# Designs tried in a protein design chat: VH-VL binders against Hydrogenase maturation factor HypA (hypA). Part 20

Target 1, 132 residues: Hydrogenase maturation factor HypA (hypA), of Synechococcus sp. (q2jir9)
Amino acid sequence: MHETDMTRALIQTLRDWWQSQPGQPQIARVHLVVGQFTCVEPASLTFAYAAQTQGTFLQGSQLVIRETPLIAYCHPCGQEYKPEIGRRYACPNCGSPMEEIRSGRELKIDYIEIDYIECSTNFTPPAQPEVA
Short names: E, the ipSAE of ESMFold2; O, the ipSAE of OpenDDE; V2, 0.75 times the mean of E and O plus 0.25 times the DockQ between their complexes.

## First folded at step 10 (VH-VL; framework fv_telazorlimab)

Design p5 (from z6 with light chain Y49E; at its last look DockQ between E and O 0.42; V2 from the best seeds 0.63)
Fold by OpenDDE, look of step 10:
Structure p5 (fold): chain C 132 residues (1-132), chain A 124 residues (1-124), chain B 106 residues (1-106)
Amino acid sequence: as target 1 above (132 residues)
Amino acid sequence: QVTLKESGPALVKPTQTLTLTCSFSGFSLSTWGVGVGWIRQPPGKALEWIALIYWDDDKYYNTALKTRLTISKDTSKNQVVLTMTNMDPVDTATYYCAHLKYDFWSGEYYFDYWGQGTLVTVSS
Amino acid sequence: EIVLTQSPATLSLSPGERATLSCRASSSVRYMHWYQQKPGQAPRPWIYEASDLATGIPARFSGSGSGTDYTLTISSLEPEDFAVYYCQQYSSDPYTFGQGTKVEIK
């Protein structure tokens, strides 16, 4: 349910952007960054995207998700570490609680790929009159 | 167009409870990524965040004020209500409600629309 | 709680001059936002994500920074730019504001 509502919001964001673009280009792929600590399931989001984009300006487009790992910073140790999601969040060296997250909470559009409509200017040159 | 308007008493006595209502239009608090926040500003002073409520009913409070604050929403009425107990003259401020938007481009929340604010004076 | 410290508290300049406003966070933040406020008005979004101008904001404004240090710059002050500017961060304590920098006419 969460990914469904989120997808709706994402599509609205994309719509707003798309409407503001000259020529309203065809969107081929939407690149999204999703942190491992966001509780967003990439597969569910991808599914929701595919379902909700049917019959819309995003029909046929693909959602491409790049995941970012959870990285925390331990101030006492002065080092980054990778907490084990669902297991251990404290610093493995000193046991300090996780206070600062450097990565893993991202949920954002990275970039959008658009299909270049090759303006096939079929300039059929006017048939040169056959000089009889 | 998003609009917000604060309503409540302009004058509150010390120790009394302040109840403010934020009435809004142009958005729904059932929409994912939407929230409403309260920010106050004493005369000639800085902005201070007070409380937030999100579409999923998650609530956040200023740590220093938490014990005095309650925020709630009525999605059907497009209203958010803030209560603050045990008011003191130091709580005299202009109180703003603001629309909180999630931006997928930045991956962050920010207050994109603000009410005009309502001045609340706490005095005996 | 992340504390934002803005400097200077007051910046007195003349139209046409360059203004540089600083916002320092007590800890690293993901992004910094800026608001402009004029007397008797509500704050308005001005710069988001440290460098992106809000809709309708003139190009003479710019933002930069990362980690704990952020800057708002006005390349050439116009009369309408004289206001108070607040920085704001989103972190564990969801939202905190700086104390503001008042840009006033010299």
Scores: ipSAE 0.752, ipTM 0.838, lowest interface PAE 0.4, mean pLDDT 92
Fold by ESMFold2, look of step 10:
Structure p5 (fold): chain C 132 residues (1-132), chain A 124 residues (1-124), chain B 106 residues (1-106)
Amino acid sequence: as target 1 above (132 residues)
Amino acid sequence: QVTLKESGPALVKPTQTLTLTCSFSGFSLSTWGVGVGWIRQPPGKALEWIALIYWDDDKYYNTALKTRLTISKDTSKNQVVLTMTNMDPVDTATYYCAHLKYDFWSGEYYFDYWGQGTLVTVSS
Amino acid sequence: EIVLTQSPATLSLSPGERATLSCRASSSVRYMHWYQQKPGQAPRPWIYEASDLATGIPARFSGSGSGTDYTLTISSLEPEDFAVYYCQQYSSDPYTFGQGTKVEIK
């Protein structure tokens, strides 16, 4: 199962990051960006995540998925367009085949939310893990 | 501990077929998000990527070489095999295999571990 | 296929000098990675802008850039830094390399 194996790899990435953090924080939410042109089903990922995180350092955390649309660029026309997934991928103006995808293939961690104990009015949450 | 090692002939005659094997340990090519690539380097020249194979058996070849290349894997043996037909003296190079891994932070693949390379000389 | 063009081809400098190596892509890439290679050795991963695997790199090395233009800078060259440096993109298959910049002792 594609999503099951993908989730296992994601959890290992999170474990490596978590082990490097001071205090090994309690994770509340993992924000993931998933493009519509990845053949990845968000519901399947969410289900696999819930099952695979039971009894782990991720127990009780939520996987939050933000989807990105499929956006392509037509070089002959010099413009972006939105292909109709499953129906029409070519440029609606000139008919050129889809070749440059500008959005919709993402599969990455956006950021991690950590549980906090309220101590002051000026608390600054920990910085997001950098993705560069 | 990820390691890779290339094996194959050191000397090949023009027109012959080269077969190279990448034997690895410390990872499985059945694991989601991993791959193995082949990169070559002629003596004193730049690195040239030549082929990739992914965990899902998806395969990519350098367009200049694609008609001469075949890549395959044997997941149970932890091996990747590269075959290159019709060898020519210009194909003389050190051939490397390298581990490719998906990075969920960037959303991209990268090569992180390389073999020591094997020199293949093509001469009459 | 994204073509990476490195300049200069050769950079002849003395220890203590600043080195600036450029890598230009034929179309935009999200991240540029760099490898160091010494004679008779396999390339070594050197700078990964998107990964914590870039640990152990001396502080004198830095990478910068975006889009199509990227730079590797060595603030003060040391004897062990004389090598060939390659850029590589991971944004589009095939994952191509630049032709290399040789940093040699003057």
Scores: ipSAE 0.661, ipTM 0.751, lowest interface PAE 0.8, mean pLDDT 85
ESMFold2 (binder alone), look of step 10: mean pLDDT 90; pTM 0.900

Design p6 (from z6 with heavy chain D103E, light chain D52E; at its last look DockQ between E and O 0.39; V2 from the best seeds 0.53)
Fold by ESMFold2, look of step 10:
Order: C-alpha cells, then structure tokens, then sequence
Structure p6 (fold): chain C 132 residues (1-132), chain A 124 residues (1-124), chain B 106 residues (1-106)
C-alpha cells in the first residue's frame, strides 16, 4: 500500500524536525492537511501512522487530518466551482473540462502539537504557502 | 549522502540518438515522494528543464522537446535513462540529473541534489 | 508556461556592499527557489520556498517575496559570492528557470 510508504516518508520528515529541536519534545498530535482530490485515503493513512509510530519517538501521538474540499476554477467563466467527485468534474455553467484545481490537492503538515508538561519550548511550524 | 552522476557520449553527430544514464546512490526511486529530473544548460545560457520521472513512474517532459524524449528508470540498478532522438547542434549543452524530493512542510517538490553534469556536443 | 524574468542581468559590486537580485514571474507562484552556479560547476540549491536557506548557506543571504515578485538579498558581499544566481518555480509544468543574474565582485 502506498499509504504505508507515504507514512514512512512523513515520519522521516518528523524525525528530521524532531532531531533539530532543543529538548527533543514529546509530540502529542501531528496535524495534516489532505485534499479530497488526492490518491490518499485518510483512514488508511491514520492506520499506517498508528502502526508505524509504535516504539518510536512518536509513540502515543495522534495523526489528525483536516480534509480540504475539491474546488476548481473555470477560466472561461472566471469563477470557482465544486466538482461532484465521482460524478461531474466539468464546469456546471459552460461545460469546460476541469483544468485548474484551487483546493483539494493538498498533502502537507499543518502544525505539530507538543505535550505541554514534557516540553517547555514554544513551537512555530515552518512557513506555510500564501497566495496574494 | 545523496549523489548522482551522469554518463554518456561526449560527442554525438546530428540526427543520432543520445542516451544518457543517471546513476545515483543514497536514495531509492521506489521511495514515496522522490523523483529524478534532467536539466540542460547550453554553453553560456540559462538552465532548461527537460524531463522528470517520479517514484510511481509518472513522467513529465518539456513540451518543446516531448516528441524526442523518453525517460525511464531501473530502480534495482539505481539508474534513470534519458533518450533524446534526432540530435541537432542546438542541443549542445551540459546535461544534469537531479534528485527531486517532496517536502511535507510546504507540500511541494524541489531539486536538492545535482550531478556534476556531462557536456554533450552535437557536431559533424 | 510561467516565465521567470531576473534583473539585473549583471550586478557589479564591491565586497561589503548589499546586493539585491530580483525575479519576476509571469503568473503567481506558490514558492520561488534559488540556485547558485559558479563556472564549471553544477547549480547548487541556495534558497528554498522563497526564504528558507539551504543547508550550509551563510546567514548574509536571505530571500523574500510572494505572488509574482521575489528577491534574493546578500547583506554584505564576500568574494566567494561571485556567481550566477537562478530562480526557479515548481508550481506549474514546465518547471522553468530564470535566465540568471551574474554577480561580479569588483
């Protein structure tokens, strides 16, 4: 399962960050953003995370997934729309094929929660993407 | 310790097919979120991306060159092969292969390790 | 395709001076990446995600910007900073590079 391999890569990213931190903090929750239009099944990812974190620096931590909706942009109409996943992807106004996805393809760490009683450091995650 | 090295002919005649091999170590192309790309640089000119292959065998080619390019991988040999047909003197360039990595913090790919490059000259 | 335009083409400065390199994208880009290249060498990663220094890059380098306008700044030029700097976007296929800014140390 590709979720197993993805989880291994995610855990390595977390290990690299954790090793760089003063005090080697105890991680309580890892918040992940997963778009609805990805090849990632949140339940499968959560299951793989629970299995792969046993006996590691992530022991006892929880993977918390926030899903983002599939939102597309229709260039001919100049507006966003929500495709009907599994049913209709084209613009409901003009019938143009789905071309630009504005939301729903995310797969990234949002932020990490550290156990207050085991870590006295403040955490600020790496910069997040911004669109202006 | 990621390393990549390009190998292939230094001189190719016009119309011939160029085959370049990227041999690498320190990563596997079976690992989720990794890829290998090819970038070229004509002497004294800017870098130009050519082709890309991901761990899941998804492949992308520069549109201007697409009909002449084939990229493939052999994960067991830690190699990526680029073939470019019908070479022309304008294709004279240093060809680089580079490691592509998915970064979970940004949710985006980037090139982090590059080979030393190999100069390919296309001349009669 | 997203065209990246770097300016100036050449920047001639003395050691100790501040250098500012610009990269403008033809369309909004989520992140801009920067590479340094010296003659006869492969490009080296320099700045990721507009502002994150690659491993081992001196603190005198910084990056900033968003949308279509991005900047690489060298706060105080050192002789080893002579090189060509390229910006690159990875937001849209094809993954284009700028034409480069050559930094010359006088």
Amino acid sequence: as target 1 above (132 residues)
Amino acid sequence: QVTLKESGPALVKPTQTLTLTCSFSGFSLSTWGVGVGWIRQPPGKALEWIALIYWDDDKYYNTALKTRLTISKDTSKNQVVLTMTNMDPVDTATYYCAHLKYEFWSGEYYFDYWGQGTLVTVSS
Amino acid sequence: EIVLTQSPATLSLSPGERATLSCRASSSVRYMHWYQQKPGQAPRPWIYYASELATGIPARFSGSGSGTDYTLTISSLEPEDFAVYYCQQYSSDPYTFGQGTKVEIK
Scores: ipSAE 0.610, ipTM 0.751, lowest interface PAE 1.0, mean pLDDT 87
Fold by OpenDDE, look of step 10:
Structure p6 (fold): chain C 132 residues (1-132), chain A 124 residues (1-124), chain B 106 residues (1-106)
Amino acid sequence: as target 1 above (132 residues)
Amino acid sequence: QVTLKESGPALVKPTQTLTLTCSFSGFSLSTWGVGVGWIRQPPGKALEWIALIYWDDDKYYNTALKTRLTISKDTSKNQVVLTMTNMDPVDTATYYCAHLKYEFWSGEYYFDYWGQGTLVTVSS
Amino acid sequence: EIVLTQSPATLSLSPGERATLSCRASSSVRYMHWYQQKPGQAPRPWIYYASELATGIPARFSGSGSGTDYTLTISSLEPEDFAVYYCQQYSSDPYTFGQGTKVEIK
């Protein structure tokens, strides 16, 4: 349910970028980074993407999702650890509660592949509107 | 075009409850990834975020002020309401509401549009 | 809570001079944003994601940094640049601001 709305937002983001690009290139693949601690289901997102991109500038494009693990940092121990999602989030060494997450909350576009461009172009986000 | 405007009393007595309304246009709080935040600034002091509300009604409060704060939204009216109880002269500040934008490029939020702010003075 | 510490608190410079503003986070942050505020006005987005200038921001502004250390630089100060600059992060507590650096005319 959230993936549907999220996909809509993603497509809008891509549209804004696409419209700003000279020549409006064909997008072949969109690479997303999705953290395991985001509650986003990759399969659902992929499904939503495929469904919502029909009849759009993204038709035929593929969503490629790279997942990142949940990694937390324990300040008392001075080290990273991998919490068990849904089970144990506290530091396994000292039992301190999880306070700092270093990985696992990502939800972002990593890069986009355009047809006929051999080189993955680093995505520069569109300029933000000036606040009046 | 996104616009936000704060409204409420300019003067509040100590121990009274402050109610501020943020009226906005150019966006909907039903849209995924959208949020509205309140930030205050005492005269000549730094910015301090107060509360956040998102499209899914998820709410966040400043830890120090949490017990005094309630944030709510009326999506149909394009309004966000902030209540703050037990006001004190130390709460005298310009209160801003701001649009929170999520960006897939970064996976984070930032305040891209701000209201003009409303000065609230707490005095006997 | 991640605390942002800006330095210096006040930077007194003359037009044409280079300004360097620092923002240090108590813990590593993914991104840092900057806002400019002039007296009697609301803050304005200035730099996004450490180094991306907001729309309409002059090229004399630049941002850099990663982890815990971020910098806003003005290569040559113009009269309109004298203001307070705030850094802001999104992390554990959704939003935290620095205490601000006031860039004022010497």
Scores: ipSAE 0.548, ipTM 0.837, lowest interface PAE 0.8, mean pLDDT 92
ESMFold2 (binder alone), look of step 10: mean pLDDT 89; pTM 0.890

## First folded at step 11 (VH-VL)

Design q1 (from z1 with heavy chain Y108S, light chain L94T; framework fv_benmelstobart; at its last look DockQ between E and O 0.75; V2 from the best seeds 0.00; counts 0 for: loop humanness VH .291 < .308, pae E 3.2 > 2, grease 20.4 > 18.9)
Fold by ESMFold2, look of step 11:
Formats: structure tokens, sequence, C-alpha cells
Structure q1 (fold): chain C 132 residues (1-132), chain A 122 residues (1-122), chain B 107 residues (1-107)
């Protein structure tokens, strides 16, 4: 149910944005960035989104998730490193505890894709005379 | 700016129903939810429940049988109703607004009302 | 429900001391821990969220760390204005739950 709480927060953010938009457009896709350090499972979040958006302004929209790796920065060594998730988070070179996280904490909207309704026209080209 | 204020009776007799109103400003209840939390004297805070923008609710199971949270979006009010009050329910009651902002990817708000002490005594 | 077990229940320290408070969750809650400061008669004030992120305007002598079940809150150099009760909160799942608090006094 953690993903259920996060989906509610996402919908709140989207409604605030949507209410401020001219014409209150139809949303086609919501692009989300999800970091490894969040422990949010993309498949579970996508399922919760589909369930909770039924009957809302988001009905029929898709959630598209880009995952980011956990990347930390070691100030004593002056370099980035990838912690071993679930095993060791400290710098592998000097043993300094993980302190600066450069990637992997994201849980945010990247961008929104909107459906534009094109004007429909009935167009019948002029009749061409029969070739002689 | 965002404010929340609790109002209601400060004294309730055992078995009576407590009704508290949280009046909000600076945000819309049609967009954001409101939480209720209480703190018995000298004890830890207890989360009671939340009402979301779509009127969906989550209650702490320990209080679920006697707890109701409702709202009126047009009046900017969220109402806590708690039946069958007992002296152990004496506490300061808070309403609070917490929001995770998916644009910035962090907490945008942490606003609490100042709280109202409710005493349950015969 | 997720139990948050906080220790110590009270602490006395001198100005300039490093203060450490711990909070243990009864199950894995990832990073979803907040730390609050509460002065008498006041609502809690958020200091740290997501285990280690400082809330805007919070002095950097406050810090947090941890992931999963074991979380630590630190004041690197205690100041007189830091006398308060401090407590953790999990927000991984409802019901959200709080530690019992640590009353911090200056000796």
Amino acid sequence: as target 1 above (132 residues)
Amino acid sequence: QITLKESGPTLVKPTQTLTLTCTVSGFSLSTYGVHWIRQPPGKALEWLGVIYWDDDKDYNAAFMSRLTITKDNSKNQVVLTMNNMDPVDTATYYCAHLKYDFWSGDYSFDYWGQGTLVTVSS
Amino acid sequence: DIQMTQSPSSLSASVGDRVTITCKASQDISRYVAWYQQKPGKAPKLLIYDASNLETGVPDRFSGSGYGTDFTFTISSLQPEDIATYFCQQYDSTPYTFGQGTKLEIK
C-alpha cells in the first residue's frame, strides 16, 4: 500500500498542474523518474496508477517510468561511486560513509505528454475532369 | 501562506462524541488531503487518519470503529468525529498538511495546526 | 503496525557536545523516516525527512542517517536552543507511527 500512498500524491500534483493549464488538456502519458534508493517498485506503482486514475481526469493515461541508479560522491576521494545496494554503502576506496547522493533518490515527474485534439475537417477535393 | 486551525469543545464527558473542525487556508481541499494526529499528555504522538482530495480515507485501525473524518471543500473544513470518548482519549489534537511534490521530488509542506487540548472527564 | 523504538528516552549533554539518538523500525521502511523537534506547548517541527534530508531553514548541525530498520539522528554541536523533545516518525505505510521521544536537556 506504500505505492497507493505515492500514487495519491502523484495525482494531487498532476491535478494542481492540470487546473492551471489552459483548456485543461487530456494527458496521454506521465513520465516519472524513480531512483533505486526509493524502494518504489515500478510495476507496482504502474498498477496502482491505473487503478486509482479510473474515473478521473487521468483516465486512460499511461505512467512511463525511467529508473535511475544509486550514485554517491566521496568527498575525500573526489569521485563518484555506486554503492552495493543491500550490502555496502561506504566508499569502496577509503571506507568513508555514504554522505552525498548524486542519483537514485528521485521520485518525481520528468515531463507530461498531452493529447492535442486536432480540428477535423471534411475535405473533398474538386472533381477532376475525365481525361480525353 | 498555508494555515490550519483546530476548533471545537475542550471538555467532553465519557461516552460522548467529540467533533473537531480543522479550518484550512492557503490550499484547496479538492487538491490536498489533511491528516489528524493526537498527543496524549506526556506520551507519543498517534496518527489517527487522513482524508484525501477524492474523499477517500485511511484510518488507524486502533480507532477505526469510532472514528470518522469528513470534509466540506467549499467551507475549507475537515471534521474529525470520534465516538465513545474515554478519559484515555484526553490529548492535544492536531490537523496537519503534508505534501510530496512530484515536480521537485521532495516535501513542499509540513504544516501543523497549533493543536487543541481535549479533556475527557466526568 | 510498524513500531518505532527510540532510544534513549532522555539525554543530558553540555553545549558543544555531539548528541546521537537512534530509532529502530520493526520492519524495513526504506528511507521513509522523519525527525521532529517539539518544544513544550508547540506543534512538532520537521527537521529531517527521507532519513537524511534537512528541511529548509534547518541548521546543518542537525543530520540524519540510516536505511531499512536502523536510523540515527545527530546534533553535531549542541546549542542552548536545542533543548526540546526529539522523535522519529515512519511514513512508509499507514498507520504512520512515531517514536516515544527523547527529552534532551542541557547539563
Scores: ipSAE 0.204, ipTM 0.672, lowest interface PAE 3.2, mean pLDDT 85
Fold by OpenDDE, look of step 11:
Structure q1 (fold): chain C 132 residues (1-132), chain A 122 residues (1-122), chain B 107 residues (1-107)
Amino acid sequence: as target 1 above (132 residues)
Amino acid sequence: QITLKESGPTLVKPTQTLTLTCTVSGFSLSTYGVHWIRQPPGKALEWLGVIYWDDDKDYNAAFMSRLTITKDNSKNQVVLTMNNMDPVDTATYYCAHLKYDFWSGDYSFDYWGQGTLVTVSS
Amino acid sequence: DIQMTQSPSSLSASVGDRVTITCKASQDISRYVAWYQQKPGKAPKLLIYDASNLETGVPDRFSGSGYGTDFTFTISSLQPEDIATYFCQQYDSTPYTFGQGTKLEIK
């Protein structure tokens, strides 16, 4: 599946970044932007992510997807519109074919959340000898 | 700068095994995958297979029975092995790094080797 | 496997002409199409990805369009340096497949 291959590529990208970070921090969440015109299914991607991250540095991390709508710009009308994906890629007002896409093709990392390992120095001070 | 370079024999006899090495620089094989693609003279490109960063592999089914891709991360080398070569396998063989950049959202950083012509003849 | 039928196989045009190459996929591949330029003795160079996105550093006289099964590659004004063979590729699913190529010459 396309989502499986995509997930692999995403993991590669994350690994490269992770290796470059001092201390190799624990990644808690990966925020991804996915456009509706990418034909990527968020549920399938999330499933693939969960499966492929097992036993890796991303184990336990979560993929959080934000979707963006397909938005095109009609030059003759001078207006943005939302094309009907899979149906008609033309301006609903004048019928001009879709030429400029302003949103909906995104597939990128927005940002990453890292778990701060609170070094709980449980310094239990040595029990002071009871002076008897 | 990312570079890939194919090396190996340029002449192979029929039924023999082809072994090509792709030496990479500018990136780690533990991080990125490498693809193999060939092109017979005057013909279309053919995707052969890929070895991923985690040593997982994907082969074109047309070649799966006689194709093996391996890598040595420490040497920055990927090796293509193809058994039972035939004159029909005469082609320029390329190794390539094809990456989708999830930071920019673009297909950036696609790099090809210069290719090596392999002739299969008796 | 997904077949990419490219046309024409060859074409000759004059400098400044509009050039159009088409590629038809055997199934719906959404926008997962790339176009390459290949000069003699060189590796293919990526020009267009995702059917219509121009690769960084590529002149804007190159463009692509299409969705689903029918795709078009266009050079708005042919330049002498554009003499090459052009290929379409699908990356919807493995194995990745390429068109037969279009050899472009200048009259």
Scores: ipSAE 0.166, ipTM 0.683, lowest interface PAE 1.3, mean pLDDT 89
ESMFold2 (binder alone), look of step 11: mean pLDDT 90; pTM 0.923

Design q2 (from z1 with heavy chain V50L D58R Y108A, light chain L94T; framework fv_benmelstobart; at its last look DockQ between E and O 0.47; V2 from the best seeds 0.00; counts 0 for: pae E 2.7 > 2, grease 19.2 > 18.9)
Fold by OpenDDE, look of step 11:
Structure q2 (fold): chain C 132 residues (1-132), chain A 122 residues (1-122), chain B 107 residues (1-107)
Amino acid sequence: as target 1 above (132 residues)
Amino acid sequence: QITLKESGPTLVKPTQTLTLTCTVSGFSLSTYGVHWIRQPPGKALEWLGLIYWDDDKRYNAAFMSRLTITKDNSKNQVVLTMNNMDPVDTATYYCAHLKYDFWSGDYAFDYWGQGTLVTVSS
Amino acid sequence: DIQMTQSPSSLSASVGDRVTITCKASQDISRYVAWYQQKPGKAPKLLIYDASNLETGVPDRFSGSGYGTDFTFTISSLQPEDIATYFCQQYDSTPYTFGQGTKLEIK
C-alpha cells in the first residue's frame, strides 16, 4: 500500500537525521504535516508507522499528524477560499478555476521531539581535606 | 556527491542470463534504495524494479519472474539478474537512486547512472 | 498497470516560445507525477516532481501542473539548450510507468 511505502521513506529520512545527531537521541514523537489534498489517510499512515518501526531505532516513538486544509487563492477576487475536495475546484464567488494552492499539499516533517537523557553527572565533589 | 555506475556485459546471447552491477557512492545502501530502469533504443523508459534500504524488493510483473535484484551493502553494489534474454530486451539499462526527503517533501528519483547499453544478439 | 498517455510525440518550436506537453493517467494518481528531460546519450534528468514542484537547480522557465488524471508540463520561454526528449512518470503505484516521450526540436 502507498502508506506502507511512504512509511519506509519516512523512516529513511528520520534515520539520516538521527545518525547525524550527536549522541543519537531517543526520538519520542515525530510530528508530520499532512495536507487534505494529498490523499494520504492519517489513520493508515499511523498504523503503518507503528508496525514498521518495531525493532528499529524508532521503536516506542509516536507519529503525530497535523492535517492542513486545502486552501486556494483566487486572483480575480484577491482572496483565499476552501475548495470542496472531489467536488469543485473553483472560486465560490466568481467561479474562476483553482490555479494557486496555498495549503493542503503538505507531506513533511514538522518537528521531532526527543527524550533528553539527563546526564546524571555523578559529580562526586572532591573529598575536602580533613583539617588536621 | 551521489554517483551510480552500471557495469556488466554489453553483449548477451539469446536465452542467456544478464547480470548487471550498479556501484554506488556518496550514500549507503543500508539507508537508500536503488531502482532499475531500462530504455530500448528510441523507446520509452521502462521500470524494472527496486530494492529498498531494508532489502525489500518490488518487481515489474511484466517480466514474469525473470528478474532478481540483490544488494551487498558492504560493497555498495546492487545486482540485477535477468534470465532468458531475448533481442527485445536490447536496451540501455539504468540504475537510479531512491531518495525520499520528508523534510522537503521530495519523493522523486534524483540521481541516475549513465546507463549501459545491453545488446541481445546471437 | 497505470498508463501514462503523453502528447504530443514530437514538437518543433522557436526560441522564446511557450511549449506545453500533456500527460493523461489511466486513473487518479493524485499529484504523484514527475517530469524528466533526456538529452541524446544521457540519462534522464529530473525537472519536476509531485506534479508542480521544481527540482533544485532547474530553471524556473520549467513548470508543471495538474492533479488526478490530467497533467501539464510547460516551458515558458524555450531556450536552445532545451532540445531534448521529455517524459512524464507516475509513482502512485508499482510498476512505475512513463509516458511515451516528447521529442522537442528548435526551429
Scores: ipSAE 0.399, ipTM 0.780, lowest interface PAE 1.1, mean pLDDT 91
Fold by ESMFold2, look of step 11:
Structure q2 (fold): chain C 132 residues (1-132), chain A 122 residues (1-122), chain B 107 residues (1-107)
Amino acid sequence: as target 1 above (132 residues)
Amino acid sequence: QITLKESGPTLVKPTQTLTLTCTVSGFSLSTYGVHWIRQPPGKALEWLGLIYWDDDKRYNAAFMSRLTITKDNSKNQVVLTMNNMDPVDTATYYCAHLKYDFWSGDYAFDYWGQGTLVTVSS
Amino acid sequence: DIQMTQSPSSLSASVGDRVTITCKASQDISRYVAWYQQKPGKAPKLLIYDASNLETGVPDRFSGSGYGTDFTFTISSLQPEDIATYFCQQYDSTPYTFGQGTKLEIK
């Protein structure tokens, strides 16, 4: 998937959520989960995000990426293992081919962080909204 | 419920310009993009292009010299214009809504119009 | 442009048979393959996306597999309502491209 096209889809998703919110809040950070088995490079995605959000409701917001490891499950051994991406995907214990992927395919919003305006130095602002 | 519907002429003469309108409901063109795809009789589907929510566009290079996609958000319409039609352009034309849903982490919306057959003949 | 070469172009099978259709991409497209069913006079219907993920509401007798360039679509037990033409599609990069289709008939 081209990171520029993926970023456009992300912005579409964020716009739909943002339009549903009271007051159209200022978004500070968008937290994304990106799996290692997605062929999506976090740096490329972050760069495309910064470029495509200029002059939009996302102006000044940051894309924050949490990577998830590739984790597979070996049925013969009954346990999880970490394939060596680009090198070895089969179970290191029994050699069974990789079949069940339990982590590493994610590409989704974790949660959204918004800015607050403090009412007083003696008050704590409300908790930030989350959608994941 | 998301729906898309193609409308326009069903018969076009060679060299004329085809204009098709995709009318959408159940989603906002300010939020989601729309694709155009055609299928010549008995042949494979051909992706023509798309228009993003912010009016940015992508075109298939094979058609780019004579293809324009525009939209009118206030009318919920996406317009395909294709110049200099030839009998080889006879096809069923579809508009479609396909996107990646970042909340679920998969494709949540995959909707096609019913299609409109456009015949190019003298 | 990425070419999607689909095999076979047509096939006949009996109800209950296992049916397999393949697509080969002209370059590495990771997992970004969808499979569609198209019945006569109807728009395509998405069955499988990301090579192996079943679209909601699609019966689990449909499945997909593959990564990189070689992809497989399977109907585990053919039903009478499965008569249709089936297409693969890549969405790794524009222009998005489709296989030529496989016309499935029931004996």
Scores: ipSAE 0.191, ipTM 0.632, lowest interface PAE 2.7, mean pLDDT 84
ESMFold2 (binder alone), look of step 11: mean pLDDT 89; pTM 0.906

